# Ledger of designs, part 5: VH-VL binders against Probable pyruvoyl-dependent arginine decarboxylase (pdaD)

Target 1, 139 residues: Probable pyruvoyl-dependent arginine decarboxylase (pdaD), of Prosthecochloris aestuarii (b4s6j7)
Amino acid sequence: SIFPPQCERISVEEGLKSLSPGEITFAVMARNSTNEHGRLIASSIGVALPADESVYGYLSEHHPYGQTEEQSGEYAEDLAATMLATTLGIEFDPNKDWDEREGIYKMSGKIINSFNITQSAEGQNGLWTTVIACAVLLP
Below, E stands for the ipSAE of ESMFold2; O stands for the ipSAE of OpenDDE; V2 stands for 0.75 times the mean of E and O plus 0.25 times the DockQ between their complexes.

## First folded at step 1 (VH-VL)

Design T14 (framework fv_temelimab; at its last look DockQ between E and O 0.03; V2 from the best seeds 0.00; counts 0 for: pae E 17.9 > 2, SAP .556 > .496, placed apart)
Fold by ESMFold2, look of step 2:
Structure T14 (fold): chain C 139 residues (1-139), chain A 121 residues (1-121), chain B 106 residues (1-106)
Amino acid sequence: as target 1 above (139 residues)
Amino acid sequence: QVQLVQSGAEVKKPGSSVKVSCKASGGTFSSYAMHWVRQAPGQGLEWIGAIIPIFGTAAYNQKFKGRATITADKSTSTAYMELSSLRSEDTAVYYCARGLWFGELSYFDYWGQGTLVTVSS
Amino acid sequence: QIQLTQSPSSLSASVGDRVTITCSASSSVSYMYWYQQKPGKAPKAWIYDASSLESGVPSRFSGSGSGTDYTLTISSLQPEDFATYYCQQYNSYPLTFGGGTKVEIK
């Protein structure tokens, strides 16, 4: 997924204050579920922001098993940033980890930031547990 | 809930090719690496290569470069491994396994059931 | 590429024994993983990032190490722990496995 130029992250509270009735917004949702005892689940949305104010940003989703909130979020960020990097023609080594690739993307001067929105939980035997992460783009 | 289901066992003659499929369900396909690992009878594990479907790029163990072709079809959530110019030493169980393509969690969290490929003169 | 040497290749031990398996890398690795494989079955993820147990792995298992030297320990061996254990490195491609350690119960 892409989003318009010059977007910035704002809090839910600030976003709600800025939203006008009748406006059309974009939403991305990640969802994950389990009924296995002790199964760690997460849902993440990754965001990558380009340096060029005329360029669209990228959103990703990731809903793994067996990852912590931090691990799931990092992967989602990397996915968004790598999609943006691919679009921008930034050369990178797919064999390197996120820390090294993030450095390459930032040194390129074309990607300024990434972040994630993540929810995680641990499953209970015989009980369905669900986690959801959402991002909404304001006009 | 993630499942990797592989195609059935194959018996092949030397010099021929085999193409093994691995269909993923119950999880994300395109942003995980799909790996291929083989195990000869009574032997250890040997990494063949991997593909990350969203990027379309495959990497190979140099031992198999020129003989192995790894592909993915995102529309069917299916990865493929084709091994050409088969030799008797290629007799093995071939596994698909998925993992993140980087980081502390890049281990193989789910494996297919394995596909026995027998190459006999 | 990074070579992994597991030791021992095979061992026999009694129920209740402490068992230690080592994995030595030819050069420093970023991450070390361990798999358990029972006969006729696919490997299972067991330990990730050197010391973290996969979900459902009994607490008698532990992992440690960094750089080139890594260890899997079973504090009190149980009959269901009969299996072959493989280490696997991630630093970059190509990925490599250790030769395996077959654990047998006396």
Scores: ipSAE 0.006, ipTM 0.610, lowest interface PAE 10.6, mean pLDDT 83
Fold by OpenDDE, look of step 2:
Structure T14 (fold): chain C 139 residues (1-139), chain A 121 residues (1-121), chain B 106 residues (1-106)
Amino acid sequence: as target 1 above (139 residues)
Amino acid sequence: QVQLVQSGAEVKKPGSSVKVSCKASGGTFSSYAMHWVRQAPGQGLEWIGAIIPIFGTAAYNQKFKGRATITADKSTSTAYMELSSLRSEDTAVYYCARGLWFGELSYFDYWGQGTLVTVSS
Amino acid sequence: QIQLTQSPSSLSASVGDRVTITCSASSSVSYMYWYQQKPGKAPKAWIYDASSLESGVPSRFSGSGSGTDYTLTISSLQPEDFATYYCQQYNSYPLTFGGGTKVEIK
């Protein structure tokens, strides 16, 4: 998904002021569920922002099984950053690990920020467990 | 309907190179990933690599790194896979397959008809 | 890389039989897919996201699983179902396929 140019990240509290119950809003959402006891699930939104405000950023979605919160988040962030890096013409080796590529992306000066929002949980026997990560876009 | 049409069968000598083409029609080209998968006679499927035409960025199976080159021409909606330093083990049917990229799902929803590449001295 | 092991590699069954194919991953995967391939033809997308049937796939097919273990089931085998089925993961690169399961007529 696209992170529109000149958008700003605001707190949930601030964003809620612009929302009312039942309102339809635009969002990028990652959802994962399990009913298996002990099954590790996660939901992640990755975000990458360009230095050039006239250029759009990227949002990624990831909902893995068997990944830690950190792993899931890094993966989502990597996806978003890599997509943005590619768009911006940053040269990198896609076979290199995230840490190395992230360094390249940052060194380029073209990507100013990347982050992720992740929720994880373990399934409980006989119950459904759901984790959600969501980026809500407000006008 | 989306169609992927590949170039014809090739017979090559060891040490030579082959370049297979895959032309897409009936749908978008640039916004999806084009993958290359091969299948040796009587064997399973092996992923070679992929390209995202809109970005021009390719990813490769390390097994083929240095030998495989995947490119795309957006103007003609055609993807290419070139394999160099051919050996007998490279004898296989080579498929292009479209992969969803910007969606939540990532699977090969459309396949080319395959291109047989025979490497023989 | 993530290795996918299918079981069995081949099986013989009769029309009307219940058929179950398993795909075991060397590590947990989030995105598993299945393909059907008939001799001399390209694979066809069959099941995506572990349990969703591709358009045109009969309802006698089903997919399930999570983590490292996935299954494809045919509730009642039909003549047109004799083929080789492959699982595939899109969890991490390189993308990998199972060895395939050939469903043959008994």
Scores: ipSAE 0.015, ipTM 0.645, lowest interface PAE 7.6, mean pLDDT 90
Fold by ESMFold2-Fast, scan of step 1:
Structure T14 (fold): chain C 139 residues (1-139), chain A 121 residues (1-121), chain B 106 residues (1-106)
Amino acid sequence: as target 1 above (139 residues)
Amino acid sequence: QVQLVQSGAEVKKPGSSVKVSCKASGGTFSSYAMHWVRQAPGQGLEWIGAIIPIFGTAAYNQKFKGRATITADKSTSTAYMELSSLRSEDTAVYYCARGLWFGELSYFDYWGQGTLVTVSS
Amino acid sequence: QIQLTQSPSSLSASVGDRVTITCSASSSVSYMYWYQQKPGKAPKAWIYDASSLESGVPSRFSGSGSGTDYTLTISSLQPEDFATYYCQQYNSYPLTFGGGTKVEIK
């Protein structure tokens, strides 16, 4: 796993659960899928592209979203991370928050809202993303 | 180490139903998908469907939709596959298998020992 | 439905031989997996994500491929390798398996 051992333990033993408000650092990994399998999984985790109208507008203007499935897939990780950050009330910058060594997005900030894995959404142009989120305690 | 233990062999009459259980031990149950696969004598593998217990979401092969029902009981770490309106063609070994529900690690990493279901008059 | 065609359906080879089996998909697949099944036993995870060996799989096994064409190779066949090997895709429902390749030792 790319996650620290405590995050893997939480994901394996407790599953994905709501994150509490507070100051934390957490990592997001997104797996993109445009097929039926990915759509079913995305609907199950409650975070899929796009759930929020304002976020959808932003991503459409800044990324080539709505092109072919292959081109849309290039931005799936950014879209999933943006949706999660928006839901939690955390700022996110794909140029800054990407950890190239681990191949994941890392975000830090004060969580305003709890992440809800049961919140459902439907993807634009059929794009679905599987999101794995894990909180890492700040030092 | 993860272990999947299935219920014992069944002999059923045409038109009846069968419910096979798969109890997981040694690892987490709820965060993985539990798949059901069958194999008729001398034939290959055929996917029936799966459930992701943590989300309560089940998916089915269209061929079995309406006859197969896959459920899970998180409190006992047990998954179930019920198949109704049995025909002689349903005679097979039925396997449960565990896999992640996302990405490249979705392969079926652990399998149950199999349950032989024989449908005969 | 993605159809997976395995070739050959069966083969006989001697201990020490190099064995290659192929799996061809009717459409492009990003996730391909291989399973080993011995007579009377459940299938066992063998190769995931086309080329990664499952824990405990001998290094004489390897997997390769992308898109529609995938291959499992045994560099030096051993007696314990007698089994049927199945490929499986995880790109769309229903999940599908190849017809299997039975490897028999002469």
Scores: ipSAE 0.006, ipTM 0.533, lowest interface PAE 12.3, mean pLDDT 69
ESMFold2 (binder alone), look of step 2: mean pLDDT 89; pTM 0.918
ESMFold2, look of step 4: ipSAE 0.000; ipTM 0.495
ESMFold2 (binder alone), look of step 4: mean pLDDT 89; pTM 0.913
OpenDDE, look of step 4: ipSAE 0.008; ipTM 0.597

Design T19 (framework fv_temelimab)
Fold by ESMFold2-Fast, scan of step 1:
Structure T19 (fold): chain C 139 residues (1-139), chain A 121 residues (1-121), chain B 106 residues (1-106)
Amino acid sequence: as target 1 above (139 residues)
Amino acid sequence: QVQLVQSGAEVKKPGSSVKVSCKASGGTFSSYAMHWVRQAPGQGLEWIGAIIPIFGTAAYNQKFKGRATITADKSTSTAYMELSSLRSEDTAVYYCAKDRGIAVAGYFDYWGQGTLVTVSS
Amino acid sequence: QIQLTQSPSSLSASVGDRVTITCSASSSVSYMYWYQQKPGKAPKAWIYDASSLESGVPSRFSGSGSGTDYTLTISSLQPEDFATYYCQQYNSYPLTFGGGTKVEIK
């Protein structure tokens, strides 16, 4: 796998499931670029959260985007809708043979109070590093 | 290593609108927030708002809500800030600035050169 | 809205002097950042998370503080340190800046 060991690929259905408080799922949005030698040099990631009151609860408790409690309600609706649309924008198709750079991933072991990424660098041949990003959760 | 290049100076009449662009080069455009900050002549810095391009979601300082619109074009790695119903008090240098974080860390590690917007009768 | 008050608003000091500027928040903040701005230029990232120096920032600079009170110190002022320094909080929206402290070298 090109992703770090803690980034487990899961189904789209699992990724849209409501999780325990503080637990979130990531969606990998594959805006991958390669150099002229066909090596990945960049990828984009997104965070997928349920589009419901659990998002408000999470944001109200943790304030991961620096928002106030009053702003959490406004941002929760916008973020939940955007994250769900982002997940669907990954060409939602249960029968698709997903590119290794696309899909939904679950990060183990942490909850987020800021959005962060861990870069996984898989050396293909010496000098050039393929960088694949997976979101990490800070306590 | 990121560079932000903004559009040129503008002179506008009261009641009109202005749209400033900010083109990013170097690094990955989509995963960080792009902020807009202004500075009136001889004054301090004031945050207008931000957008996270991969989410398409923008956040605004309530002072500018209803007048400011922040957008991003991922295909050209360009962020935009449009400010409507211009007043003389909107005369300022407008900066775009990249957030350090993947989404939002609130720390602006790279800044554009600034765009002077002058509002006069 | 969290209000940030910087003091002094301006100061003038000699090369080699120790300079300290302060930033006071109207309520407790967890994240405080500092920017350096020279006349006619965009601000430049300088200190993050109260005390961490941005890459390329000389070691004569330091930051400290927690809660409502933060400081930026220059241990031995140099001519290139002429600038206005701004603090900025990331604890709640809207993001806010201090009024700036202008450092002038004699």
Scores: ipSAE 0.000, ipTM 0.524, lowest interface PAE 12.1, mean pLDDT 67

Design T20 (framework fv_temelimab)
Fold by ESMFold2-Fast, scan of step 1:
Structure T20 (fold): chain C 139 residues (1-139), chain A 120 residues (1-120), chain B 106 residues (1-106)
Amino acid sequence: as target 1 above (139 residues)
Amino acid sequence: QVQLVQSGAEVKKPGSSVKVSCKASGGTFSSYAMHWVRQAPGQGLEWIGAIIPIFGTAAYNQKFKGRATITADKSTSTAYMELSSLRSEDTAVYYCARSIVGATRYFDYWGQGTLVTVSS
Amino acid sequence: QIQLTQSPSSLSASVGDRVTITCSASSSVSYMYWYQQKPGKAPKAWIYDASSLESGVPSRFSGSGSGTDYTLTISSLQPEDFATYYCQQYNSYPLTFGGGTKVEIK
């Protein structure tokens, strides 16, 4: 399988409420937003902080279409790529050459997209949040 | 190759505090958690806590909560564990050890250990 | 917390013997690890994910188990294998180790 056994795709609204605060070391999170016609108009990938930080608060701050400065979004993506590489057991250096860095970012996108829920859910024209939650008991 | 080098042995009086360092060099270029584990003479291994430098957050075994403080300085690749209100029962070798966050890989590299002796 | 109980606490064996040590968890775990420690030295990563040998570990070592019961086996004990072996779980906080099994020379 594409994810280690301790990593699962969950909905932030449902899944994170069911986990104790100390159970998530990190999570890679994707948000998708559509307009009234069901067309994707915004997306982002980021990382959830441990239980003492709001997943929504962190990603909201670094979302490219939110109130975040452009550079903040770039740092969130670097963090997400680093967390994903770590979860997969792949060595990753954010300062390494372009090819390897871009490969990890593309892989992050492919993995998230494999588990995104249907963006055109009827009656929901807002943010759709999906996470890959990896439970190592280190806050 | 990854190498973890710890500070030297210390002798402390009861009620004082000790701060042990662990400097990382070499590398896998991946995110990690730095753990602190102790071993009393002739006894087994006991997990104290860990820090994940990329998040800046630390976790503690409840037994040590309030007495242990784990910090990291990213610029020097050094993690620290400070233990306060020392008792004779705190006499042990203190190890730092690394794990890769989110992987099933365990404590893959260990420091050489720092002997902390608590005596009056 | 998850308690890990190792059996036996110590054993004496001769070169060439088959040695088995066990680790029992108080609740089901999926991630079990083994470390080798020689006197005066830091523990060394030995077996990860219950059954995978760390680089440099001789093939005479094997690990097995699932759920609550795990075993480390040495098929033909060699002089350099005399050490204390510890199991460790990575499932829940706090991280815990077994009490150790000391493998001694007969």
Scores: ipSAE 0.006, ipTM 0.516, lowest interface PAE 12.3, mean pLDDT 67

Design T5 (framework fv_temelimab; at its last look DockQ between E and O 0.03; V2 from the best seeds 0.00; counts 0 for: pae E 15.4 > 2, placed apart)
Fold by ESMFold2, look of step 2:
Structure T5 (fold): chain C 139 residues (1-139), chain A 124 residues (1-124), chain B 106 residues (1-106)
Amino acid sequence: as target 1 above (139 residues)
Amino acid sequence: QVQLVQSGAEVKKPGSSVKVSCKASGGTFSSYAMHWVRQAPGQGLEWIGAIIPIFGTAAYNQKFKGRATITADKSTSTAYMELSSLRSEDTAVYYCARGRYDILTGYYTPFDYWGQGTLVTVSS
Amino acid sequence: QIQLTQSPSSLSASVGDRVTITCSASSSVSYMYWYQQKPGKAPKAWIYDASSLESGVPSRFSGSGSGTDYTLTISSLQPEDFATYYCQQYNSYPLTFGGGTKVEIK
């Protein structure tokens, strides 16, 4: 997913103050569920913000089984940043790990920030457990 | 008050290698990009590559990929650039230059501080 | 890679003259940087982000431009301004410089 130029990250509290009742707004959601005992699940949204305010940013979704919160979040962040890097024509080796590629993206001067929002849980036998992560775009 | 002090001039034979050092003081080292730029006699500026010491990653101008190796030692706040298979056209002044912004804060990375330069002469 | 073409390659001017140096990019760039270099010295950061003056740069210097076309202007040349000026893009790797513009005493 892409999002319009000139977006900035704000807190949930501040964002809620900006919403009007009945307003329709764009949201991206990652969702994951399990009823399998001991199944590790996560839902992550990755975000990459371009340095050039005229350029669209990127959002990613990731909802894996068997990854920790950190692994899931890092993968989502990697995906968003790599999609933006590809769009911007940044040269990188796709076989290098995230730490190295993040360094290259930051070195380019074209990507100012990346981060993730992640929720995780372990399933209980016979009970549905659901994790959700969301990003909401405000006008 | 950031200062970049480079190693001394070198005379090298074709086919050998040279390793230039750049010691930083008066500021944060590990989270700032360190760039390498050269200038042949009477010529303009040419970017070789850069490193971000905290990540240990280096980016290279494709022209030098395979011959240039850029490294950093965080414990001594020193960056290094090694150029192998030297040719006469590698004769130049080699500069280190620090990126303007701390990369962990998400700011842009133009150069703000330069070393004094290291003359490398390649002759038989 | 993005090529930068500076014009003119050199110029001769008198103290008090207005001087304009151009830098044209082969594709659009968002950020342009200018350096001043005096003989035998390392370059100095001069103008960043196309139009912002580095600390200690006199107000007679200005930068402007966007997209592919950028300029550095000196409104009234002073003796200390005789140097070579380079533009530099940081939009994509490899980082590239213009060929330089040497400003000489007439």
Scores: ipSAE 0.000, ipTM 0.537, lowest interface PAE 15.4, mean pLDDT 83
Fold by OpenDDE, look of step 2:
Structure T5 (fold): chain C 139 residues (1-139), chain A 124 residues (1-124), chain B 106 residues (1-106)
Amino acid sequence: as target 1 above (139 residues)
Amino acid sequence: QVQLVQSGAEVKKPGSSVKVSCKASGGTFSSYAMHWVRQAPGQGLEWIGAIIPIFGTAAYNQKFKGRATITADKSTSTAYMELSSLRSEDTAVYYCARGRYDILTGYYTPFDYWGQGTLVTVSS
Amino acid sequence: QIQLTQSPSSLSASVGDRVTITCSASSSVSYMYWYQQKPGKAPKAWIYDASSLESGVPSRFSGSGSGTDYTLTISSLQPEDFATYYCQQYNSYPLTFGGGTKVEIK
């Protein structure tokens, strides 16, 4: 997914002021569900922003089973950053750990920031458990 | 309905190059990843690489690094896979395949549309 | 890269049999897919996200698993099910496939 150029991150509270019930909005959503007791699920949105504001960033989506909230979030963030790094022509070893690659991406000066939003939960027996992470794009 | 139509069979000598095309019709092209997968006779599937046409960004299996070049022409909705320094082991049916979901909505998708395959035979 | 090992590589079964195919990953994966391939044809997407059936796939098929172990099951094998099945991970690049499991008629 694309993070549009000149797009700014705002708080949920601020964003909600721009939304009305029934309104159709653009969103990137990660959703995961389970009805298996004890099964760990997560939903993550990863974001990577370029230093050049004229260039688009990346939004990633990740919804794993068996990953912690931290693992899922890092993976999504890594995915977004790696995609952006690839687009920007940053050289890196894809087999290196995220921590190392993140350093390379940031040191390049071409990627200014990356982050993730993640929700995780464990399934409950006999019930459906759903976790959602969503990036809403407002005009 | 989406259709992927690939170029015809190729017979090549070792050391030469081959370029296979995959034309998409009936759907969007630029915002989906086009993957290339090959299958040697009687063998399994092997991922070569992929491209997102709208970005022009290609990813490769390191096994093919330096030999495979994946490109896309948005104006003709055609993806290309060029493999150089061909060897007998490169004899295979080469498939293009598209993921189910647009890059705007997700990355982890199965390959829901496939080309008919292109047989590339490398022989002396 | 993540290696996927399918078991068995081939099996012979009769119509009506329960068939189970396993796919073991060298490391934990979050996204597992299955494909069905018949001779001379391109693979077809069959199961996505480990347990969701693609459109048109009969309900006798099911998928399960997490982490490193995944399974495709056919509850009652039908004539049209004789094919080769491949698992595929979309957890990390390079994308990788299992070696395939050929389901043959006994």
Scores: ipSAE 0.000, ipTM 0.579, lowest interface PAE 13.1, mean pLDDT 89
Fold by ESMFold2-Fast, scan of step 1:
Structure T5 (fold): chain C 139 residues (1-139), chain A 124 residues (1-124), chain B 106 residues (1-106)
Amino acid sequence: as target 1 above (139 residues)
Amino acid sequence: QVQLVQSGAEVKKPGSSVKVSCKASGGTFSSYAMHWVRQAPGQGLEWIGAIIPIFGTAAYNQKFKGRATITADKSTSTAYMELSSLRSEDTAVYYCARGRYDILTGYYTPFDYWGQGTLVTVSS
Amino acid sequence: QIQLTQSPSSLSASVGDRVTITCSASSSVSYMYWYQQKPGKAPKAWIYDASSLESGVPSRFSGSGSGTDYTLTISSLQPEDFATYYCQQYNSYPLTFGGGTKVEIK
């Protein structure tokens, strides 16, 4: 499986049900690759409930050429939020739906409180990025 | 309304580096690709590369790979293009341009908004 | 890389004329863009997906083509249409532009 052993996969249908108001913690996994024209694309691998917090310790960070550690973190969070929304069929625009003052995302009437993320990249040019994010959905 | 505002003209010596900025206002920054295109005097358009902020990575025309570095800062909605080891043939107007990047298909829309251009002159 | 060849490189035309410019790709492409550029200004998006006009582009403009051959047509040239037109492919990296066609007043 592409998911770490510490994450249990759930279906997209199950993930949609998890968007009910309240405290919900889940992990979203996404990867980037190239299409037939050599362009970068992202694919949602799925949504999973993490078995424990140690899953974050098994991924390494990748800093694309010229990006700072902070900037890489910001992009990974946007990618995680976008892939979560895509996997769950929710409308989302990371810059429009980000509230910088409160540090939260707002997705189609839902509030995503925060992401605790990690990422790893595979290959010399960083074409493979795996992101695991856990978020708290506010009522 | 979306606007792209670039830094001012630069005059550089051969062998030096130049860093051009492009500040976006209005619209969404991280869900778009910011492209860099140059145009030498009396010549056509040449694509240098693009930053795709949501991936945290850049794509390059192989001709410029190793000399060009494209970065972005989401907090200031600013993209940068740095070109090193400058030669006289790098004299050109450098444009930033925004294109929608479909992260599922890799499809680009037309470059719908362009900066005003930055003239970089390389001379000894 | 996919090379785009535009013809003619320049043409002279009068207001009211029908103007046709072509863009030929070295290999088959599915997607073609056109840009209008006036002297001293940045290019402006004009036609996408070979035949769809960008918002605000006058209906006298049209695009057509598939495979390796694409055409931009102006049915009745107006003074504001004097510009250089560039085609661009986005099928593969690197993204490439044609050499441009300069539409000049007679």
Scores: ipSAE 0.029, ipTM 0.627, lowest interface PAE 5.7, mean pLDDT 72
ESMFold2 (binder alone), look of step 2: mean pLDDT 92; pTM 0.942

Design T7 (framework fv_temelimab)
Fold by ESMFold2-Fast, scan of step 1:
Structure T7 (fold): chain C 139 residues (1-139), chain A 124 residues (1-124), chain B 106 residues (1-106)
Amino acid sequence: as target 1 above (139 residues)
Amino acid sequence: QVQLVQSGAEVKKPGSSVKVSCKASGGTFSSYAMHWVRQAPGQGLEWIGAIIPIFGTAAYNQKFKGRATITADKSTSTAYMELSSLRSEDTAVYYCARETYTGSFTRYVYFDYWGQGTLVTVSS
Amino acid sequence: QIQLTQSPSSLSASVGDRVTITCSASSSVSYMYWYQQKPGKAPKAWIYDASSLESGVPSRFSGSGSGTDYTLTISSLQPEDFATYYCQQYNSYPLTFGGGTKVEIK
């Protein structure tokens, strides 16, 4: 597996422990693909929801100035948040709904998310994975 | 269970275009990526591209960029692949295939549902 | 693009034989998948994430490997296993497949 076992254990188990009845727990994963020279060429995003529903997105834009791990993670995070908001039928605006001081998302004043973001790389040409491992949504 | 049903076989002239359809039934259409893969007679599999219907965005193999156009109609749960400027080398069975993800943090499911294939023959 | 090389290209084996198919990637990959394709049919998902069997795949099949080298093994070949097997990587676009290994039962 690409995901650290620690990330899954903490994110799923600890997130579930903090749930109020009726809250939604979800996980968002993003996979970044590189070419033979290590250049980011595509990302695929998966969102896991209760009842085994999923939402996918492909991001096939090349980054003209090169890509850092931080930039790759941020790009995947924005796409993942947009996909989740669309799936749940809620509004999300990255410029409005991110609180830099607390590292949390507040989506359209309706849903507050707390994310644990993990990005890892494997292999000679790199496989970058961004995981929003556990988030609790308040309806 | 998801079922993918593709349009029927076509014979085309060089330089023309072909548009193949893939209708999904069962399961959720909009939020899962739909891929297109082709196979020339007696040859292996070649990835063309994919679309996520809910976003309307498509990704392409550079070999086909500029000739292939992948679209989706969410109201009919149908994906399309149009290939222009056809050459004899484009003679192949064209498959649609759907990618899914399970609720596990550790697993993406690859192309676990496939259409039956559409034979496109390009001949003068 | 990542090139996948399968060996052998074809093999003939008897029922009950152990069959091993290899897939070598030109660059390290973490996500390797296998498909079974029977003549005239679409490919069928068979093994995902190198070693996990898809639902309905018989336990005589197994997958292993990491980095650049991956293997599909059939511990005791059965008549219904006649097919071409393809590996596929999901690390880099374009997605690529191996050339296929045709398994013919004697």
Scores: ipSAE 0.006, ipTM 0.535, lowest interface PAE 11.5, mean pLDDT 66

